# Designs tried in a protein design chat: miniprotein binders against p81326. Part 2

Target 1, 226 residues: p81326
Amino acid sequence: MLHFGGFIMEINHISKILEKEREEYIRNKVEEYLKQGFSKDDAVNKANQSWRTYIGHRIQDVIYNLLKKFLKDSGLKVTTDKALNNRNLPEELDKVKRLIAINYGEYLFLPDADVIVYKVENNDIKIIAIISVKNSFRERRFETTYWKLKLKESPVTSHIKVFLATPDKDNEISYKCPNGKPKKMRIILEYELDGIYFLKEDFEETEKAKHFGKIVEDIIEISKKL
Key: E = the ipSAE of ESMFold2; O = the ipSAE of OpenDDE; V2 = 0.75 times the mean of E and O plus 0.25 times the DockQ between their complexes.

## First folded at step 14 (miniprotein)

Design mb26 (at its last fold request DockQ between E and O 0.80; V2 from the best seeds 0.82)
Fold by ESMFold2-Fast, scan of step 14:
Structure mb26 (fold): chain B 226 residues (1-226), chain A 85 residues (1-85)
Amino acid sequence: as target 1 above (226 residues)
Amino acid sequence: GSPEEEYRRLIEKAKKLIEKAKELAKETGDPELEKRAEQLIEFAEYLIRLAEEYLEEGRPKIAIEWLELAVRFLQMALELARKES
């Protein structure tokens, strides 16, 4: 069973390994930008922006591969927003894209669905969950909540679970009431979303806010009810 | 030794653990334990590929971190495969 503590702790360790490369990555990027003629302050700012993009992509890739490996034998399939934006889509992925897409009059847009879990039964596709991966909440802090509310409006998409996965290294949403004062962002995200999965050891755990290592079994249980 | 020597040592350890974990998983007689052990092995294989990418980029210290994590997942697969059906 994947509910054993060792699995959860080792999954949390992924964020620590990623954080260890930050200093070297930033140092190398600063040197690169300095060679391009940027000032020291501009080089540092650009290096930090580059790191946020780099680490976000790396966390998404790890989460995708983890879910793909651990869900494959439960009749569940995993894809990404990157795969759905390919020019030539296989029929199955084209159907997945259409079942997630939100209508804005003449336009159709995908939600913030970095990773998508679905199943195929009797040639029909059922979307189980979408996972938004956020490394930082300094920008676009409620984007995942916006997409959840839009999906909830349609009978076609209202059943889709919307999850947030995050290391939350800056403790922006790890607690509801640090020092007795409510943190609106954590309260709103937990209220509106179907779950928050943390890639870290220390946070205020609730029925909806859990260690990321628990996501596999949670998704399997959700899929059995659909 | 050098980080490159340590990486080579860990890769050899990982290869032996993969082979043993696959053998024991097949022998468990419990389909659920075999399935979970196989999933742990496949995730570890992904982490080994990730470690190789870092090594190729000239970052052996971080490559070793990922490889050590892969070894720990393989050890979990062995522990799971050793449980009675």
Scores: ipSAE 0.791, ipTM 0.909, lowest interface PAE 0.8, mean pLDDT 87
Fold by ESMFold2, fold request of step 18:
Structure mb26 (fold): chain B 226 residues (1-226), chain A 85 residues (1-85)
Amino acid sequence: as target 1 above (226 residues)
Amino acid sequence: GSPEEEYRRLIEKAKKLIEKAKELAKETGDPELEKRAEQLIEFAEYLIRLAEEYLEEGRPKIAIEWLELAVRFLQMALELARKES
């Protein structure tokens, strides 16, 4: 398959483009908010908030399209949390939604599952993996681990691999012991999740912490075991 | 050259690379190589559509960045086909 070094390097260019996009995006948004009458400090703060929402959706869209293109010839299908929250779901997606939902008594919630990979065999649906996409860890640092733990509690969902995909531009989880001290967030995320996939070159690679370009082969291999 | 002129040159290059990559992949006679090349081409086509969205929004410099990435994936498809031919 497509897991040679060139593929990994080009995938890592996604995060470099996003950084260049950030500079232009924030500049344009600050100008927009200033024209609306906000102070410079407020305009900058609002622009950064706007960027965080925008970039989260952008990264998810790119990852979704990458996985869709590279997994389809292996009999694997890809959907998103947005598609699953549509009120008029096709039967197939309704089954996907039910197979990842967590029961809280009278309420059902989807886990933090930005991108979902599944397969269909004889009208049976098997959820292979969910990927949580995080641009930064400013807030809700461990939400993905919470959802992994909840999925482990049911025999219907305990097989589902939970991955985190991130550029981690600020090096919040890139190394286990930066400057000799354990980084709690990296240690816990790596321990609890099935994998962390970085959209950049510089990070401490382990069996669970990998270049994002390796995710396609990993998912295909997992699917063969189910 | 303006960013729009650079974009125009790159999109023409991308179109030629798509045609050549598809042709070479078919000539290999290797179904797995053809699948891998087509996956790279399809993702590059997505990146080209993304670049066009940025261009239509009046953001040609960022559009060029995405288009350059698309070209890199197309060049990978070509290199894959050449090594196995």
Scores: ipSAE 0.819, ipTM 0.922, lowest interface PAE 0.7, mean pLDDT 89
Fold by OpenDDE base, second read of step 15:
Structure mb26 (fold): chain B 226 residues (1-226), chain A 85 residues (1-85)
Amino acid sequence: as target 1 above (226 residues)
Amino acid sequence: GSPEEEYRRLIEKAKKLIEKAKELAKETGDPELEKRAEQLIEFAEYLIRLAEEYLEEGRPKIAIEWLELAVRFLQMALELARKES
C-alpha cells in the first residue's frame, strides 16, 4: 500500500539528512571537550562516540514516529523499550512489557526493542513485532540476533517477529557475497532474523532483505495472521 | 535569504499544504485513500515539530532539511488525494 516510489525515495532522505548533521555536530562537540580540558585526539574520539549515540537515538525516534503514524489506522499500536522503562505503567503497557520479557531464571529482562508493535483485541494484547534500529554495526553486531534467539526459546514470545532496520552506511550487510566473498554478518542476520529493512537503495534484495518502505505492509500482513 | 527566512518560508508553505491536503483527503470519497493521505500529513507534522527542535537548538540548516522533507510528504498526500478527485 505504501510501497510507492515516492515514499521509498523520501525514506532514503531520512538517513541522508541525519548524516548531514555529522560535521557540525562533531565540530561543536570537539570544541566542548577541548574546553573541558581534553586533548585534541581525545576530544575527537569522544565527539565521535557522542555522535554515534546521538544519531542512533535520532534515527530510532524518526522510525518510531514513522511506524506509529503509518500503522495507526490498521489498529496497531507502537511503543518503545524506553516507554516501558517505568515503575508505574498503564495496564496496557505493563502487559506489553510482560509479554516481551525474557526469562533468565531468577530474573526477567527485556530484549532491546527500539520499536514494539502490538495489537489489542478483546482486552488481550498480542505482540506482533520488535524492530531493532541500527545506524551502524560497529558495536554489538549480533545483538539483535541474540534477542531473536532468546525470544524463540519461549512459547510466550516465539511468535514475535524480529526485524532489523538500518541505513547500513558502511555497507556491512548490504550484500551477501560482494566480489564472491560471503559477508558473514549479512548471511547470519538474514538467516536468524525475520527480516532486514534498508533505508537505502544500494543493497541486495531478497525475500527477507527489503527496502524499509515495505515494512509497514509486512507488519500489517503479519498482524492479520495472529 | 538567511536560513531563518528560508525556514519561515517553508513553514508557511507547509501550513498551506496541510490545509489543502486535509481538505482534498476528505473529498476523495475513498476511505482508504483518505487514511493514507492523513498518515502522510501526520508524519509531515511530526517532521515539522522535529524541525522546530533543531531550530530551537540553533541549527537552522538541518531544520530546513527536515521541513523540506515534510513538504515532500505533504505533496505526496496531495497527489494521492487528487488521484480520486
Scores: ipSAE 0.840, ipTM 0.929, lowest interface PAE 0.6, mean pLDDT 92
ESMFold2, look of step 16: ipSAE 0.806; ipTM 0.918
ESMFold2 (binder alone), look of step 16: mean pLDDT 81; pTM 0.776
OpenDDE base, look of step 16: ipSAE 0.839; ipTM 0.929
ESMFold2, look of step 17: ipSAE 0.803; ipTM 0.917
ESMFold2 (binder alone), look of step 17: mean pLDDT 81; pTM 0.776
OpenDDE base, look of step 17: ipSAE 0.839; ipTM 0.929
ESMFold2, fold request of step 18: ipSAE 0.807, 0.784; ipTM 0.917, 0.909
ESMFold2 (binder alone), fold request of step 18: mean pLDDT 81, 81, 82; pTM 0.780, 0.778, 0.784
OpenDDE base, fold request of step 18: ipSAE 0.826, 0.828, 0.828; ipTM 0.925, 0.926, 0.925

Design mb27 (at its last fold request DockQ between E and O 0.86; V2 from the best seeds 0.82)
Fold by OpenDDE base, look of step 16:
Structure mb27 (fold): chain B 226 residues (1-226), chain A 85 residues (1-85)
Amino acid sequence: as target 1 above (226 residues)
Amino acid sequence: GSPEEEYRRLIEKAKKLIEKAKELAKELGDEELEKRAEQLIEFAEYLIRLAEEYLEEGRPKIAIEWLELAVRFLQMALELARKES
């Protein structure tokens, strides 16, 4: 059981460490954009946008590697949408790509799938879960929900669990009704998604909203039912 | 000491912990605990590589933070390995 209180605590440090470089990163980027001729306000805005992209990729990479290591012995494989974004894919990844594709009639598109968990049984690939990793929800608030709903529309993909993993640094979805006021985003995300996993301690826990430390066990359990 | 010196000290500490954790994990009679210990070690090794990337980018302070986290994961692996010994 990864339920070692220590494991949960250390997961929380991941996001803390990543945020420590923010001030330096922003400062350096602001200076860079000022040198490029942007106004101070524009430079700050661009720096913040750059930071969001940068930190998003970093946390996705850490989570990917975490899941890869901790799911390996359960016979589960992990990949990313980035790995699928190639013209020449190994057969296995080509199958994974096709099994998560969403039909738009003339076109097939992939959902945002920062992490994809799948298993190979008897030469058949079964997609188990897609994990969307979000550091903040200022942009594309319901994108993950959209993809979940689209995946549900096809019998090929309807079984795929869609999870959201987030440190939720701005407390946008940590609580359902802070101060007695419903948080629309939390309520909708929790309703539509299969689970929300927090890389922090300060959140309202529910059946679907859990600490990220539980995601490995949950995925393993789901994989056994498929 | 300099951040670079601290980094080097932590790397050496991490290496020793890896060796010890691997040794103890092999001695575990519980296959599940062995696997968990190995998973922790492998994740710590990833974090060490991540720290190296930050060091190469000229960010030794952040690199040190990642190494410290790696060390904590290694300590967890050791603790798991010790409970059955």
Scores: ipSAE 0.827, ipTM 0.923, lowest interface PAE 0.5, mean pLDDT 92
Fold by ESMFold2, fold request of step 18:
Structure mb27 (fold): chain B 226 residues (1-226), chain A 85 residues (1-85)
Amino acid sequence: as target 1 above (226 residues)
Amino acid sequence: GSPEEEYRRLIEKAKKLIEKAKELAKELGDEELEKRAEQLIEFAEYLIRLAEEYLEEGRPKIAIEWLELAVRFLQMALELARKES
């Protein structure tokens, strides 16, 4: 039911809606920046940067709410990096934060973990998966793989699945060998991560590269093995 | 304007679909199927709240897109409930 064609199609429609919004968003932002006195070129550049931040947050919010609704009846809870960065953190979320933090001597940092899935058993918290949400790969292309490798270094975090979710509108990682040429970014991401989930129809599907609509069932199956 | 009229028509359609889908889901004899229908309905309700956010921002054309997606999830819940009942 959750990964049949209709469900997958409607899930993929999310990114189509956001792309329809892009033109209006950018026009409005360019106009806003021009009124502030920026040149046309500067206004366009700032509008595009604003869009990248906006769409990233919007996609993350939709994914968060989708996972929250579809995972709760399997005893799974969902939170976000934004929630974990609040100054007055509830005890449960403070435990989640500590369980995914990476130790760098005197310093602790959260991995790139836009959405976190966990469960609570007998007051113990088990982190199931983190999902990095990327709309584009313009900056810090391999951050997610770096964090996966760091999580693998400790027996307390090595079980955590690290997924990437993306519409990949510009086909930066949709195919391994487009035009017969190996795509380094797709190949490395697929090799190192536990899965890549595409919010679109047209990509090269593999054991690790799947339609986003399949992520709910995958997470539930993983959680049953823990 | 016309987009605001379209939104009002779609939100009324969505409200009717929610009521119908919730009623049919309660009448299912399959616990897992009932859970799936309720999950689809709850996600659609989130999408409606998201659409309302866009409408509040004075962006009814984008709000309509999200509301139409919500309607699609509600129709999926209805089809699931009817097919298995």
Scores: ipSAE 0.814, ipTM 0.918, lowest interface PAE 0.6, mean pLDDT 88
Fold by ESMFold2-Fast, scan of step 14:
Parts: structure tokens; C-alpha cells; sequence
Structure mb27 (fold): chain B 226 residues (1-226), chain A 85 residues (1-85)
């Protein structure tokens, strides 16, 4: 059962396993950058930036495969931003890309859609949700919110749910107001987005802020209304 | 034991759990629970393939972490299948 506490707890272990790579990865990257002639401070900064990119890619792949496996029997399909950026797209994925693209005059851009859930009915494609995956929050903290606001502007995309999935390793958005310290970031993200799904044990739960293991049933329920 | 020995122990355990979970899932007689058990097994199989990639890259410690997670998903599938048989 997807609602068993054991399932939710084991999903949270994904982020813990990924963090176990961190020390070795950073050490190896620091050595690599030092050999290239960077200062120790620059090498450390570049290694940490490299780690954030690496871990983000890994967690996106795991989330993609999880959703693909658990949604397959509900008539739902899952794809990725990477798949949509292929030069030669299958007709179905080309249609998916067009249905989430945002117009900027003579230009079209894809939102920050690491994982995309859609369904096909009578050769018609309906986008259910896009999921942005963030291992941590740095200077790009409102990127997902920007794309949510842009998608709301169009009748073609306004129905699309925008979710954030994150282990939030630095506790930047896990709490609204822990012990008198406001978390403005959490308040804004929860207000603007359709949901935040945490890959961690301890955070302030709300109607929109949930354990990641709950995303499967939430997406299935949303798809029934579309 | 070495990490490589621990990995071999866990992969043998995982293979036996997959066989048993698939066998019992067929006997459930509940289509929805059978699909859930199958989804858990398929996700565990993905995690096993991920663990194999890390092992091939010479990273047995992290491979073991992924394999242990796969075993826990297989145990959930087996428990689900057993409750209805």
C-alpha cells in the first residue's frame, strides 16, 4: 500500500543514500580543480557547485523512475525535460513539449520541468503535472515559482499542477517559523505552488507540504478530474 | 567481510525475494493488490540495476546502500502478497 508509513519512510532514504556520495565526490573534484591551477578556495567552491549539479541529476532520475513505475497502471505517462530537448522528437513528445511551452514573443521556452506527467485520451494529450526537483536552495530559489506564475497566464497551461520535490538538506524551506525565525522562502513557495513534496522525515506538514511518498496518489486523483 | 562480499550476500537475498514475491503475487486474487506488489518489485529491480552501475564504477559501499533499499521494497512487496494469500 502506498499509504503505508514504511513506504513513505523508505522513499525518504533515497536522499540519505545520495548524501553518502558527497564527501568522496567533493574530495575528488577538489583534487581535480587543484590540478587545473585553481586556488584552494576556488576549487572548493567549484566542487560544491559540481556536486549540486551531479546530485540534482541523480535525484531527478530516481524520481522519474519511481513515478514511471508507480503511475503506469493508472493510464499515466511520465517524461523528462531532457527527453523533450532531443532534436528529433516522437509525435507524442512533440505534442507534450508544445503543451507546456511558454511564449515570449518570437521565442518559446520550456518551464523548469524536470519530470512531466501526462495522459493520452483519444489521441489527445492532457498535461497533469510538472515536478521541479531541487536538492537545495541557493540563488535560484524562486525559479519554480516564476514558471508557475507564467503557466497560470495561459488557458492552455493554467490547469497544470506545479510541484516541488526536495530533500531540503539545508532546512531552508522545511519550516514556516521555527522558534521565532521566519522562513519567508517556505511561505512564498507554499503559497504559489500546488504542492511541496519533501524527501525527509522532519518538516512542518500542511495541506500542500507533504511526504514525497504521497505524490503518486495525489497525481492519480488530479488526473481523474482532467 | 569486504563490501564486495556483503554486496554478493545482499544480491542473492534480493533475487530470492523477487522470485518469492512474484510467485505469491500471482496467487493474490486481488487485481489491485497484485498491481501494487508488481509496482514495488519493478521499482526494486530498478534500484538493483542502479546498484549494479555503482558496483561496476568501483563504488561498492554506495552500491550496497541502493541494494539494501531495493531489499526493503521487496520485503514490502512480499508482505503485501502474503497478507492476501
Amino acid sequence: as target 1 above (226 residues)
Amino acid sequence: GSPEEEYRRLIEKAKKLIEKAKELAKELGDEELEKRAEQLIEFAEYLIRLAEEYLEEGRPKIAIEWLELAVRFLQMALELARKES
Scores: ipSAE 0.779, ipTM 0.903, lowest interface PAE 0.7, mean pLDDT 86
OpenDDE base, second read of step 15: ipSAE 0.826; ipTM 0.923
ESMFold2, look of step 16: ipSAE 0.796; ipTM 0.910
ESMFold2 (binder alone), look of step 16: mean pLDDT 78; pTM 0.738
ESMFold2, look of step 17: ipSAE 0.799; ipTM 0.913
ESMFold2 (binder alone), look of step 17: mean pLDDT 79; pTM 0.751
OpenDDE base, look of step 17: ipSAE 0.825; ipTM 0.922
ESMFold2, fold request of step 18: ipSAE 0.807, 0.792; ipTM 0.918, 0.912
ESMFold2 (binder alone), fold request of step 18: mean pLDDT 80, 80, 80; pTM 0.769, 0.766, 0.760
OpenDDE base, fold request of step 18: ipSAE 0.809, 0.810, 0.810; ipTM 0.917, 0.917, 0.917

Design mb28
Fold by ESMFold2-Fast, scan of step 14:
Structure mb28 (fold): chain B 226 residues (1-226), chain A 84 residues (1-84)
Amino acid sequence: as target 1 above (226 residues)
Amino acid sequence: GSPEEEYRRLIEKAKKLIEKAKELAKAGDPELEKRAEQLIEFAEYLIRLAEEYLEEGRPKIAIEWLELAVRFLQMALELARKES
């Protein structure tokens, strides 16, 4: 958002707030697990596992609410995979669910779509984008690319943009090597996905790798072409 | 002062900024009004998030989210002022 001085800076501040929370969260969780009778090593390991789940949900919630507020006046709607896994779905969300489902022969499954952007015009639903939110790339580094490749196989879902949103605190995909070459993981993710949006200041910007502050404008532009 | 005192100061500041931004936005360009409203609504979400942390006994983190909300409200106010 270029006309809003400081918007990019404030978006970057989100990741800094989450980082400040980590130390206190881990300390409190270790104390809780120790009181439950776990060993020090087990308490630390459980606290770190708890943090990874907690921070994942928090950043997803922040991104969901940001997109929902800033896209509403562009005729765009936002939902989550959690909402789509509800047993009793409103008709509109049931239609959204069916339009992103992937066929596995006799079975139909949803992709790992943390945030989903769609539009409703004249009773037609069109899925614009799905956004995968990743705080780290340790164990599930190519999960988003798997879902992108599966969505490309069907004419019903092949138009859907698949984006990654990440603070990338550990510089796993944002930092270029000193010789100027990006890391293998960065190369693969950028090649396969439609875009990577960073919630941080320091990253190698490309046509597909941008600051998260640009995601609203990009999604609106994509929706106009559909 | 205490974190609780700081939180109280910031929430009061946020309430005043919301009132001022909404009042100024009414008199301006409709497109800038929509953007100011979007910033205010996101700030209101951040205020609710800060309240959640405060209720959980985490005032220091609550203050961080509330300070971010105030900065989004200041952006909304600046847009509303440019309209007027």
Scores: ipSAE 0.742, ipTM 0.892, lowest interface PAE 0.9, mean pLDDT 85
Fold by OpenDDE base, second read of step 15:
Structure mb28 (fold): chain B 226 residues (1-226), chain A 84 residues (1-84)
Amino acid sequence: as target 1 above (226 residues)
Amino acid sequence: GSPEEEYRRLIEKAKKLIEKAKELAKAGDPELEKRAEQLIEFAEYLIRLAEEYLEEGRPKIAIEWLELAVRFLQMALELARKES
């Protein structure tokens, strides 16, 4: 069990470290945009948008590397949608790309897939899971749900588990019904997705909503059934 | 000390922990060994990440990542010790 109490605690620190950059980052970006001739309000808004993009990529990279290291000994491989956005792919990655593609008739499009977990057996690739990493839910709240539903529509992709990983720093989906009021986003995401994994301690745990520290074991278990 | 001095201290500490953890991991339960190695490799990634921040002129954040790396290495060492 990777469920070392210590491991869980250290995972929580990832988001905390990343958030320590925010104040300095925002200040510097505001100054930059002011120098470019933007109003104070516009500069602040742009700085906040820039921060969301920046921190989103940072957390995705950390989670990618974490999963890559902790899944490797289970015979599982990890890639990203970014790695698949090349014209000339190695055969293995080209197969991965094709196996996660969603059919729109004349076109095939890839789901948003921050992390893709797959295995290679007898030269055949099996996609195990797609993990969407979200630092915040201010934008595209149900995008991951959309992709999950689309993946379910094809027998080629219907087996692929779709997980959401988030620190949920703003407590947007940490609880289903805080103060007796249902959180629509939490309820829908938990219902539609295969799991939600929190990089924090303060959340409502359910069968599908777990601490991120459990994701490695869950993925390994799923991989054994495929 | 200066942030640079603290950074260097943590790097040296991390290197020593890596060496010790790798050495101890070889003597025990294959499963615990694998886990220890995973922790070490992730810590090594965090060390590289810290280095990137340092190169960007952000030593305070770099130190935070190194401290996290050290904690993962300590976990690896603890796992490796349970095997011995």
Scores: ipSAE 0.819, ipTM 0.920, lowest interface PAE 0.6, mean pLDDT 92

Design mb29
Fold by OpenDDE base, second read of step 15:
Structure mb29 (fold): chain B 226 residues (1-226), chain A 86 residues (1-86)
Amino acid sequence: as target 1 above (226 residues)
Amino acid sequence: GSPEEEYRRLIEKAKKLIEKAKELAKENPDDPELEKRAEQLIEFAEYLIRLAEEYLEEGRPKIAIEWLELAVRFLQMALELARKES
């Protein structure tokens, strides 16, 4: 579909633009925290933490909007876990929320679902995929895997595909065996998840590890089988 | 030019590209799939333009320009698709 070599290249620029913001953001936050009375070291640490949160939200928002625009004509809808956190949900979103909920006995909890793709047919909702968007893997390395495994445990949610989208800036999962040494995280994520999509070119491509430019087509194909 | 001048230049370029791409997409109904793709690219570019505006409002014109440049590239892709249908 979007196999224009140009589209793939432009997707890579998303992450590059976001990274260009880092230096300015950190500088501004450090100054802010210094004014609040923090030490230089504390200010730097807090600024870095703030950046991680900020950039994470930014990339999630961009990916959400990308998927929303490129999936709409296929009759597919997208939402986010944030949109589902409201007490008063429209009926459609309330159904979506219930269809991704994981049972813990006395409690139902939602998986981390940065983007949720679903379709509506004859007033029935089918959840197609959950996309976890991660800028880095410094924290919660296997959280997406945990949610995939939990979703697999129920016949209600077992069909839901779980994808990871990442620029993998630190090359934590870009290659399976760099220098002949297996990267545990890449191997486990690729094994447990339905796919990993990279917003970069420098990665080891496999059947499950693809460029992010392919995610739209893959989701559409999955939607036709459900 | 100044970042502000460059921003304005890119906004005007983007607007012209949007208009042209939308016009071409309407004129060539022969390939519905290409038309849809062109429209998708335009809509995503429009999102990026809004994102750039947010950065500009935050006083970050350099990053805003980067997003606009990306938007323009998507619009160019849309225009190319619309032209191939014609």
Scores: ipSAE 0.810, ipTM 0.912, lowest interface PAE 0.6, mean pLDDT 91
Fold by ESMFold2-Fast, scan of step 14:
Structure mb29 (fold): chain B 226 residues (1-226), chain A 86 residues (1-86)
Amino acid sequence: as target 1 above (226 residues)
Amino acid sequence: GSPEEEYRRLIEKAKKLIEKAKELAKENPDDPELEKRAEQLIEFAEYLIRLAEEYLEEGRPKIAIEWLELAVRFLQMALELARKES
């Protein structure tokens, strides 16, 4: 019952903390780069690049810890793409890696699985969901969709839910107010993916496009139906 | 007070809430489901406290306070569950 006592509301408050952090982070980084001898314009550009990298890692870390803490008593385990890229994998994680790897003839590649939720039942692994974290859609607009479509091609991976988590602060895939219309990219991502979780307050919510705070209850519900 | 003083006040409050919530969760065997929820809330709050500490070390006490206040609210939820006030 994770929707009791304001739980979802407090998880959603994370989006406001991230928004408040952005301006302070950029201000501090601009000052830092100016002290290093960069021009004002170059310092601002470098600060914005630093923010995009920084916030992506922060969001992934928050999602990982949120899911790890609240799913553990539901028989679910959580790992990350970074953990799976370790050369010396425990047997359990090696099995997880093999169960999400996509075959390209002589080569195996992992999808964009920043956070992975799986179930262990008597040493058998079942992948429940993967979450891809995106803070920009310019060059990687359909990357998550590509991986979803590839996973659907195999009976081993076709059951895996693929979610996108994003602050979408540039409004690339969100729309404002109830009468707003979604952009083409939003339509395609929502159609192909199993869900989009927004780390922001203002967007038009749908059955598949939700506030981030619902992710824990949704994953628990999905795991029970499998 | 200064942001650093506010942070110290909140971290002391958080530590006391963790101690109290952990004690009450263990002492209330009547509802194992609520006990598990309280433990999950405490563990997530502990993560948020570590996150706040990172921001403080980076010289960002105002953002550190935002994360710490969120941690305190999760700890208050844990305490309410441990007391069956939910």
Scores: ipSAE 0.789, ipTM 0.906, lowest interface PAE 0.6, mean pLDDT 85

